VH-VL binders against Large ribosomal subunit protein uL10m (mRpL10). Designs and how they scored, part 7

Target 1, 224 residues: Large ribosomal subunit protein uL10m (mRpL10), of Drosophila melanogaster (Fruit fly) (q9vpl3)
Amino acid sequence: RGKINIQRPKAPHYERARVVAVTQPKYPELPKAKSCFKTRAERTQQQQENPYNEIIAREVRNWLDHSRLVAFFHLSSITADDIFRVRVQLHKQNLHLKSYGSKIIEQAVKNTRYEAIVPLFHSNHCIVFSPDPEKTAALLRIVRRVPQMVLLGGIVEETMLSRNQLVAYAQMPGLHAVQAQLVQTLSQAPGHLIQQLQAHQNSFVQVLDVHAKNQMNEETPKST
Short names: E, the ipSAE of ESMFold2; O, the ipSAE of OpenDDE; V2, 0.75 times the mean of E and O plus 0.25 times the DockQ between their complexes.

## First folded at step 16 (VH-VL; framework fv_imvotamab_arm2)

Design i14 (from i10 with light chain D33Y; at its last look DockQ between E and O 0.01; V2 from the best seeds 0.00; counts 0 for: pae E 9.9 > 2, placed apart)
Fold by OpenDDE, look of step 16:
Formats: structure tokens, sequence, C-alpha cells
Structure i14 (fold): chain C 224 residues (1-224), chain A 120 residues (1-120), chain B 112 residues (1-112)
């Protein structure tokens, strides 16, 4: 049983964290006195300028920039063995499971288009990267079997999606399939219209022809 | 395929009644005239009459008027030729035929014929 | 009744030679519709009649091109360009313009 670090409590569950964040009293910002002293935050930021952290942050940016599918997950009481198993399963589908510290993520996405993802990383988290957006369905299928992995949201083709939107996206046919269906539908429309337009005319002509023939057959002996 | 199938050969005595049949298939039976033709042994063809099964309009040749009855049953696509009292002179081959307006009011399809023999 | 007169009564023909049959009607066979309903039928021995020509000159389906019909008004002709063995039988002209319909007396085509 890992020693409960009382000095650094584990980050609360993401839902609880959200509630706490919303319920925190907003105190008026004290006038930023130009203190000659670097704020604790600035000091901590400077102390964390470990060249190693920069390297990792750069790695994270590279993954974000080269991935067409990015999914963010909360990890709830998952063992290292379980993570490893999931990682193997995902890897078989060319899905890459990575875990980074929140500070590293923050550093990586600072002043980038991905800055909006920072609030998602308040607790234990992992990220799944893929170059193929079509693997979204496969990802969700695998993760569905892992209750400890909770989908928070994702990025698909440079678009931020909520959890629900990502699920909906996974249920949709691929873009090419949809396009193909559209083309097929459009290609059939003229034919169908023509057929419908002609059907009534043809039917009418047939009825008239039959009637005319029958009438002629009946009248032939009577007319002479 | 359009077909007219007639009933089999008949051997009868004078004074007996007879009804022979012609069944049409492969077309709308109600939309075409059916005619009956007599051919006495070694003789030519003679029109007896025609019937339109759709409304049972029937036309007889004057020589056969009152001598025979032509009828049709739509439900079984069958035309009939009947005698109330046969004579020896009624011995002949009888053909049914379909008239088609498309072919100039010609009789395009014929039955195989029914031989009727009336002898004492 | 319209009387149809066929000539000859018998036509002995050598194989491969042409044959000609004439049919004359007692009245014009032109219908009020403008059509002439003159038909030619073939009856082979032991068989029912078969339609050959309708409306004077039109070959019925399946009829060989060696058969041809011509004529107008009251005079009509059936021609066989090359008589074959299968052409043996009796040929009838028939008018379908006036009721009652009537046949010619028939022409027997035989091989010499």
Amino acid sequence: as target 1 above (224 residues)
Amino acid sequence: EVQLVQSGAEVKKPGESLKISCKGSGYDFTSYWIGWVRQMPGKGLEWMGIIYPGDSDTRYSPSFQGQVTISADKSITTAYLQWSSLKASDTAMYYCARRDWEYGSSFDYWGQGTLVTVSS
Amino acid sequence: DIVMTQTPLSSPVTLGQPASISCRSSQSLVHSYGNTYLNWLQQRPGQPPRLLIYEVSNRFSGVPDRFSGSGAGTDFTLKISRVEAEDVGVYYCMQGTHWPYTFGGGTKVEIK
C-alpha cells in the first residue's frame, strides 16, 4: 500500500476537481505590485526548467502536431499492469498510449493552439495518439473494456471534440464512405426521376393501346 | 406462348348432343376474338362463327345460324361449340382460331382440331 | 356473302420451281379503315391451317421469305419463289373485311 503522501494529496477525481474549481470563491486579484521578487510560481517555473522537461515537452508537441487523432483520458485507480495491457492492445491498432505530467503538458502547449486542453490534466491522465482518425472507433472499443480509463475528450483532424462528440464521430461512417454514399444517391436521383416520370406515361400509353386494339377488334366485324 | 388446345375426337350418333372445347393460354383470353372453322372430309374451310369472350358478343355465319351455339367461359379461358342434335352431315374436323387485329384481323393461332364423327 | 375464287385448283410443281396462286373476290376487300384484310393460309396434310400472309403482302412471323403476297381491290396473288418439299399442302385465301368471313376453295400444291 503506497504511503499516502499527506503533504501532496493525490489529485481528486476529475469530476470532483471540476466541482471544486467551480465552488472556489473568486477573490479579487490583488493589485500586481511589481515586486522585485519572482513569484513562487515564477520560481517554481524556473526551477522546473529542467532541460529534460524541455525535451519531453518538445516530444509532446511533436505528437500533437503529427497526430490526427488525440484522445484524453482520466485514469482512475489503474495498475501498471493494466496500463501495460491496454497499451499493448492499442499498439496493435497503431494507437500510442502516453502519459505525461501535468506540468510538462502545460509547458508543451503553452502559447499554442492546444492550450485549451490544460484544464483536462488536473488528475492522473493519459493520452492516446494516432495518425489515423478512422481508428477512433477502434480506440473506443478497446477503452470501453477498461473502466479505469474515462474518456474526457479529444482532437480529431485539428478539431476539439467533447466526449459525446467523439463518441458520435466514432459512430459515423468514414468521410469517404459518406462521400461515396452521397455520390451514389446523387447518381441515382436522375434515373429515379426519369423512371417515375416515364412510368405514368408508359402505363397510360399501354392502357390506351390495349383499349384501342380491343375496340378495333370489336368493331371490325360490326363495321362491315 | 399463345396456345389453343381443343378437346379430343368425338364419335356420336345422329340425334345426340355434343359440346367441344377450345382452351386458350398464353394471352389475355378476353381481348381476342375466337372463331370456329369447319372442314368437312376432303373439303375446304368454312367459317362458322366468332365470339368475343370479353362480352360474349357472338357472330354466326348465315349457314350456321341456328345450327350451332358458340359460347365462352372467361374463368377457364375456354370457348365452346355445341350441337343440340347432331346429323351425319356434321361429320368434320373443327378448328378454333384466334383473331388478332395487329395482324390485319387475321387468325394467327389455331387449335389442333377436333374430329367429330357422326354415324348410325 | 363474299365469294372467293382461287385458281388453279391444283398446282403440280417441280422442286425448286416457282408457284403462283390467284385469288379473286366478288367485291372489294378494302375496309372502311383503308386496310385490305386478305389473308393466305397454308394447310399441310394432317395439320391445322397456318397463317402465311396477312393484309395482302405481310408475312406472318416465322414464314419464309420465299412466300410473297400481292394484289389490290379484288385480285390477289400468292407466290412461292422456290417450292420446297415442306410446301406441299392446300393453300387458302381468306377475306376478313366483310362478315361473314369467307375462304377460297383452296389450291393444292403437289410435287411432280
Scores: ipSAE 0.027, ipTM 0.491, lowest interface PAE 5.1, mean pLDDT 84
Fold by ESMFold2, look of step 16:
Structure i14 (fold): chain C 224 residues (1-224), chain A 120 residues (1-120), chain B 112 residues (1-112)
Amino acid sequence: as target 1 above (224 residues)
Amino acid sequence: EVQLVQSGAEVKKPGESLKISCKGSGYDFTSYWIGWVRQMPGKGLEWMGIIYPGDSDTRYSPSFQGQVTISADKSITTAYLQWSSLKASDTAMYYCARRDWEYGSSFDYWGQGTLVTVSS
Amino acid sequence: DIVMTQTPLSSPVTLGQPASISCRSSQSLVHSYGNTYLNWLQQRPGQPPRLLIYEVSNRFSGVPDRFSGSGAGTDFTLKISRVEAEDVGVYYCMQGTHWPYTFGGGTKVEIK
């Protein structure tokens, strides 16, 4: 008894042809419409992919409905490694970087209060969602180092904010801290309330003044 | 805490109907897709379909289209999988799972499973 | 349907040593928006599946750091850096990029 080792002869011509075909993919181009010679499997695959669009659109609606911070970015050419590093950094801060097709965004926000955001998605873009509006500063700190992500604006607590407004929001004391100070001030004399409101106004004016000076120096004529 | 609790094991004969359940708790049931997965004895996992309980939008994998019915009752936070006429080949473990909308297409919580045995 | 091919079918491992599981898809799992919805699940004996890794490399809540995922496009790997007794079970890759969602055939990890 023993094992008999039988080897198949190699067919080098066929093996080499398969490797070449794998390494040089070609995109088929259909000038007007899909070929009418599609198999049943191909038609079934297309039907299956159509339900995926609504699944993704519902995901977008859920993110919008459950996020107190939403930030919109124009996305320039960026390597997969770079965007992955950014996504990981954002995720550590409960900031969720997503990208969707403009048609899916349009479908998701149709007949909602967010319909006005659709023009932002005509170009390459990405979106950051978070339940934590206090994370706006962390978001801006991370993306400041990513020139490929250009802030367009955002939504904070259901309020649309421009780029400059969102930056100013991130530099103010937290809303929770302001609300806590307001509650404590209502328990004290009226003069203390006026003083605290004036202090916050002065801080906000100072931030806006710095932004106005920087904006004049850093303005770039570009539209999306 | 998020939980998916499935109905108990079932022993049925071919041709009988069956409806098994998956009750979600600890989260907003209407905002998450619920999927059903079959695991035949000694085999791997297969997706059967998914439902969005908020409006009952239901999508089936092609191999299960017409074989089962997936439904949900959002008032009692429960999803269902049902057969009108069981076959012996339906003997399997059936799981429900919740699709996470926060991190994309991942299924983060799974039910304990319902064993369905169909024998003559 | 997207075919997910896992290797090896069985991975007997000495306690404390690494294990590596490969998953290959029949087409790219990169969504047109850059996301890759490749997930890894663990099914311990007699238990339901549980999520380990989502989006290729992110550990789900409560998953030990000895589990790591990597890969791109069509080729993905789950690694257990130091296998413990509780890691015995079957591991599945799952793609969530294309409908219908599909699983790999599974890889059984067991202690030598």
Scores: ipSAE 0.007, ipTM 0.525, lowest interface PAE 9.9, mean pLDDT 76
ESMFold2 (binder alone), look of step 16: mean pLDDT 93; pTM 0.945

## First folded at step 17 (VH-VL; framework fv_imvotamab_arm2)

Design i15 (from i8 with heavy chain S106Y, light chain L101Y; at its last look DockQ between E and O 0.02; V2 from the best seeds 0.00; counts 0 for: pae E 13.8 > 2, placed apart)
Fold by OpenDDE, look of step 17:
Structure i15 (fold): chain C 224 residues (1-224), chain A 120 residues (1-120), chain B 112 residues (1-112)
Amino acid sequence: as target 1 above (224 residues)
Amino acid sequence: EVQLVQSGAEVKKPGESLKISCKGSGYDFTSYWIGWVRQMPGKGLEWMGIIYPGDSDTRYSPSFQGQVTISADKSITTAYLQWSSLKASDTAMYYCARRDWEYGSYFDYWGQGTLVTVSS
Amino acid sequence: DIVMTQTPLSSPVTLGQPASISCRSSQSLVHSDGNTYLSWLQQRPGQPPRLLIYEVSNRFSGVPDRFSGSGAGTDFTLKISRVEAEDVGVYYCMQGTHWPYTFGGGTKVEIK
C-alpha cells in the first residue's frame, strides 16, 4: 500500500480535476468602489420594469400637476456636492430639485399634456418644482450661480415656455398668468420653442454669460 | 409692482438711538440685496452698506463700519438701518435701494428716503 | 476706494439742446466676469435717485431714448440728445464693480 505522500498529493485524475475546476465557486470580484455616479447605461439598466418605476412615475405626475412652476435643466459635469448645495438653496425658497430617469419621465407623462417634455430628458437632467410661479426669478438667480445647470425651459401656469420665455417671464411685473400668456404670444410658432429647447443643450456659452453676470455678489469682499 | 417704502422722518438729539426701516414689496425680498445710501444736506450720495435678506449677509463701507448696523427681517420683508448713538453729523437723507444682479441692473428701485435730523 | 470723477459740476443747457456728462474712474471698472458695472442715476429736486443706465449703455425700463450711455474701462459718458424741462436735476455715475461701491460727485443739469 504505497504511502500516500500527504505533503505532495498526486494530481487528481484529469476528469476529477475538470469537475473541481468547474465546481469552484467563482466569487464575483468585489465590485470596485463604483463611483457614486452610475453611468447612464447603468442607470438605464436599473430602470428595468421595476414595480417601483410606476410609483415614481406617479410621483412625477403628482409634482407636475401640483406645481405652478416647473423648470427643466441639463446637468453638465456637476458633482454631488454641488447638487446638494443647490438643493439646499432652492429648498430655502420652497423650490424642489428632483432628478428622474428618462424612462420614468416617459412613463409619467405618457398620454398627458406634458408629453412634449420628453425630448428634454435625453441627457443628464434635473427638474425644479414650485407651487409658486413668483419664485421664477429666485430660481433663475440661484441657478445662474451654478454653471453646470443649464436651463432648457419650463412650465409656468400650465404654459410651456422656452428658456428665453422663462427669463422674460421672470422680468415681467403683474399677474403671472397674464405674463405667461404674453411671453408665449411674443414667441414665434411652436416649432421655434422646440428648436430653442434643443439649442440649449448645445449652447453652453449663454449659460456662461449669465453666470458671469451674477458673480459680482460672490466676489464682493466681506467687510473685514 | 416693486416698491420700497421707508419709515417717516426722524428728529432726534445727540446720543439717542435710532432705527429706520425699508419695507420691500412686489418681489421676492429674500433674493435681492438691499443697500443703504446717505445723502448729507446739499451733498452727494454715499454707500453705507448692503444686506442680503436671504441669509443676512451684510457688507459695510469702510467709512461706516462700526458706525451703523444694517439688518433685515425677511418675515416682514423689511430692512433696517440703526444707530446706537446719534451725532449731529448723522443729519442726512437716507435711502434704501434694491440691487438686482440677475439682469445686470444695479439698484433699480429706491425708497422715497428718510430724513434724519439730529439737533441739540 | 475707487474714486469717481464727474465733469462738469454744473451743466447749464438750453431746452432742446444736447447735454454730455463725463465720468472717470480711478481704476478699471471691468469686473473679473467681463462686465462693467457702471450705472447712471438721475435725482430730480426733492426726489430719490432713479436708475437711468446700467452696465455702461443699457437703458433701464421707462427711461426715454434721449438718454444714452457709452464708455469703457475708466472713461464713461452720459448723453442727453435733447434736454427737456423734466431732465433738470443732479446726475450721478456709480461703480458697482469694486467694493465699496462709490458715486461720482454729481453733475447738476439746469435750464438756461
Scores: ipSAE 0.009, ipTM 0.501, lowest interface PAE 12.7, mean pLDDT 82
Fold by ESMFold2, look of step 17:
Structure i15 (fold): chain C 224 residues (1-224), chain A 120 residues (1-120), chain B 112 residues (1-112)
Amino acid sequence: as target 1 above (224 residues)
Amino acid sequence: EVQLVQSGAEVKKPGESLKISCKGSGYDFTSYWIGWVRQMPGKGLEWMGIIYPGDSDTRYSPSFQGQVTISADKSITTAYLQWSSLKASDTAMYYCARRDWEYGSYFDYWGQGTLVTVSS
Amino acid sequence: DIVMTQTPLSSPVTLGQPASISCRSSQSLVHSDGNTYLSWLQQRPGQPPRLLIYEVSNRFSGVPDRFSGSGAGTDFTLKISRVEAEDVGVYYCMQGTHWPYTFGGGTKVEIK
């Protein structure tokens, strides 16, 4: 078979590659000789059919399964030194900074309640994982000094939270009490979650619903 | 803390079956790919294949497809490498290794090795 | 399969002097995501392999700073700035960009 290769990106190297690309005005990213004139559908299908996308996707599922705290950030241009410093600070608090391609995230959350997060990964991003939801306050304190990391929202105890909900969670007592309060709030105001995500992101977050009740316009062609 | 402990050395005759083991401890066994590597006497390293113990998804290097069976039992956190009929050419040191997913894409912990001798 | 070619096959070196090991791949190890999945392993006599360097240049935890990696595309180098007696062994490069994963043939580092 052909050389259809994809590997799970490693956050430190991935972040350094982003910085290198920004600092070189005409730096070519990849030769496209074998991919020339392929349709978007063919490229997407090749990536979806690559068995090693599944290897990396299983690792992302394991991050999600082992983490009681997951936070999503938009990542602006940042030096390799600064992102490395942030990663070290986060690691001291058992907070793990990672980044993955959108296709890998889609495969990892396919047929799960977390499918709604996939649109967040079409642009520069990073994710912080932790088994310790009590470390949410430490996370926010560290990233407050990093304007390049913009909080979009998160998952706490398998519950999706908006930016403001995650910030509020960080300030509350006792794990069980906070979780119960947040779940009750989300169940009573579903429209507030979508609005809050839209307010924190430059582009609208897409919520995929196969029932097609209120779908957004197609911005780019998609494969069948 | 993280450890991969392999079964002991084996001395076998051609035609016999063999199953060697790799016991993982100190981590969530079902969350990491485990690979098997062969080192023939005086030779370098060769990847044989990898398995995801959570569902036994198994991938073989082409030169080893059909030559061995890789399996795992997640209830006892153990991966296996099996031969149905050993050949003298199977004499080698066999290592298991864990693929990291937390900090990168590399094999960070290795078992101590299992020497398999097939002769006479 | 990607062929990984290491030179030299054997590197006798005086204690305290540098050593340099080259690894060349039969095609680019730059993955479509922009990363390069090239690792260096050390196998001391009678021991299993041990990870030294991952993703070209990143030192694994507990690896002394006298080990460094560099390179791009198809050409990679492992350097030991001051060889010590404990550095005796065989060093392998490994690529993780293309399936199946493959190793270089090994470079034996030995004293005097």
Scores: ipSAE 0.000, ipTM 0.458, lowest interface PAE 13.8, mean pLDDT 74
ESMFold2 (binder alone), look of step 17: mean pLDDT 92; pTM 0.946

Design i16 (from i10 with heavy chain S105T; at its last look DockQ between E and O 0.01; V2 from the best seeds 0.00; counts 0 for: pae O 13.3 > 2, placed apart)
Fold by OpenDDE, look of step 17:
Structure i16 (fold): chain C 224 residues (1-224), chain A 120 residues (1-120), chain B 112 residues (1-112)
Amino acid sequence: as target 1 above (224 residues)
Amino acid sequence: EVQLVQSGAEVKKPGESLKISCKGSGYDFTSYWIGWVRQMPGKGLEWMGIIYPGDSDTRYSPSFQGQVTISADKSITTAYLQWSSLKASDTAMYYCARRDWEYGTSFDYWGQGTLVTVSS
Amino acid sequence: DIVMTQTPLSSPVTLGQPASISCRSSQSLVHSDGNTYLNWLQQRPGQPPRLLIYEVSNRFSGVPDRFSGSGAGTDFTLKISRVEAEDVGVYYCMQGTHWPYTFGGGTKVEIK
């Protein structure tokens, strides 16, 4: 019994093949979500011919320099309408959604402290800028509604953060709250320390007092 | 410090027009929604509407649609609530409040309130 | 419009004792983004409202630990573990999930 070559099944009889071909469910082609963002290839081609690349690069640099929050996102099959909706929502939170070509980004960050971000721009991407790092939580909340936007990482207060670090940052209480807690904790620490240091001494003194009292009681002659 | 300062108390007659103000300070006024809330004497809170000063996007509660106008002047970081013709039933305390997504659709800062009295 | 129903209307409480306020919505307050935008506000006599709790259970900045929020879907609760004199006022639940935003009728907390 010839080893049924599972890897190369014998082509079905031509009649069967016809039936199978006709019975194959034609799945409606998912509407090719026209990505509002030009493909990397398209963007690269446009960048080569655009005399304004330097101007755009300067703009990117300005955004980076003046933003205390920068978030990088991968875009996966997002429609123009979805992008627009997200942009509007972000804008209403003073979050600025921008998209630039990879070459422009490279040019913009060349010989700067931001050069490390270049590898993040190999696919369809967008950047969100904000002057307020406290908006990180708001940003993440808005983006959660958009599954096509995948957080890659970001820059907060001139520090590059991973995706997980950004999420953690967003969950942290505000700086002032943390500082207040820290101050409170620090203010309580000396009192607790003193109490602990004195606890043994006080205990020892108490034991001594009890001993002294007991000795005094033993020296009192039982008046028969 | 974030502050919302409202205009002073108003005493008006029925039929008169009125415009009260809410000035924001200590934050980017254009980046936060401002809402107006009515509180009638001895009653609860009612949302009237909200405005985004950055683009003047305005949303009204259905009960207040057409009854009042909400506007904002971003140049002076001020939001407005106005009536073309006041009614006695408009007598109430009016609060402005700031909304932020950081705290959900929550209104985190409030003005001190403006008392409007409409009497014949 | 979403109707928010608070109970009780009045809550007389002895100092140092706990208080509990219930808020029920006419429909689910779970937003499409998965969050529940229910807030609790405090209004002291003669003062504007103050945000206490946002998104069901998160304390706003400066709010004491004695305040806590809980709930899900349509049923929510604000708890005060130990009522203090400064806690006297009217408490409102507010939904921010659906436009128009709506308040509960309020619960007056008083000291016995």
Scores: ipSAE 0.000, ipTM 0.488, lowest interface PAE 13.3, mean pLDDT 83
Fold by ESMFold2, look of step 17:
Structure i16 (fold): chain C 224 residues (1-224), chain A 120 residues (1-120), chain B 112 residues (1-112)
Amino acid sequence: as target 1 above (224 residues)
Amino acid sequence: EVQLVQSGAEVKKPGESLKISCKGSGYDFTSYWIGWVRQMPGKGLEWMGIIYPGDSDTRYSPSFQGQVTISADKSITTAYLQWSSLKASDTAMYYCARRDWEYGTSFDYWGQGTLVTVSS
Amino acid sequence: DIVMTQTPLSSPVTLGQPASISCRSSQSLVHSDGNTYLNWLQQRPGQPPRLLIYEVSNRFSGVPDRFSGSGAGTDFTLKISRVEAEDVGVYYCMQGTHWPYTFGGGTKVEIK
């Protein structure tokens, strides 16, 4: 079988491991997360046919499989020192900050219901993973102080949530239990319904981008 | 604590079969590639192949393709290296190593080694 | 297969003096993701290999700062600023950019 034949194994991304390693040492050192995140993401977008990315894609799949909470952010320019402090604050709440290239994300979610997340990674980004969905409120409180991290949406208990749905979940988690059940039921439906749900999630991502831009404009009103 | 514990030294004759083991503990065994490295007496290191125990995806270096079988049993968190018919040239030290995917890009934990001696 | 050439093959060093090990690859080790997966390993006598340096220049956890790595593309260097007795052993470079992964031939660091 071709999947058991190792012809072109893939190397994992170092920066993801380096950030976590820094938070574990007895004497931690400052990570280079800002520079590495941007440079690596830009270069990865230029390389569509790298067979070694499959190993890294499995890292992403493992995080997705082990996380009940996944949050997606657009990442503006931020210093390595500031992102390190944010990573430490998140880690204390069992929240794990990661970044991956869009091609790697595409491979990781291939043939899954999460294919809709790929467009989120065309620009500079980061992802927060956690096994604990009750930490959504803590996540949002921490990143509220970090204007460089702009929430795009997330996954809670294997259900795709928009930015506004995730914020609402953080305030009253029980309100979305029925919504999560409904989406899960539709995802189990065969044939065209699964395709329609995935297409609507992609369209919803575009609406989230417009909504976020409108909210930014409301924060800077012009004098009349 | 992450550990890779290999099976003990083996003394074999040419033509015999052999299966040596590498037991992983202290981490999620199914989420990390495990590789095998050969070190012939007085020589350097050579990669033989790697396996992802989660789905048994196995990749061999070309010079070892068809020469050995790499496998894993995730229920007992153990990876294996197997020969169907040993040669005297298989006399070497064999190491297993774990590939880091969360914190690094290299093999961060190594087994203690299994010495295989093949002589008549 | 990528050939990794290490020099010198043997490096006798007076205790407390520096050592420098060179590694050259037959092809660029820059991965399409922009990272360079060149690693340095130490094998002390009678022990398995252990990771010293990953991605050219990053020290692994617990590795003293007297070890440093540098280089780019195809040409890489491991330096030990002041060799101590515990540093004796064989040092290998390893590339993880192209399968199959390959090692350099090793450099034996010894006292005297």
Scores: ipSAE 0.005, ipTM 0.462, lowest interface PAE 12.6, mean pLDDT 75
ESMFold2 (binder alone), look of step 17: mean pLDDT 93; pTM 0.948

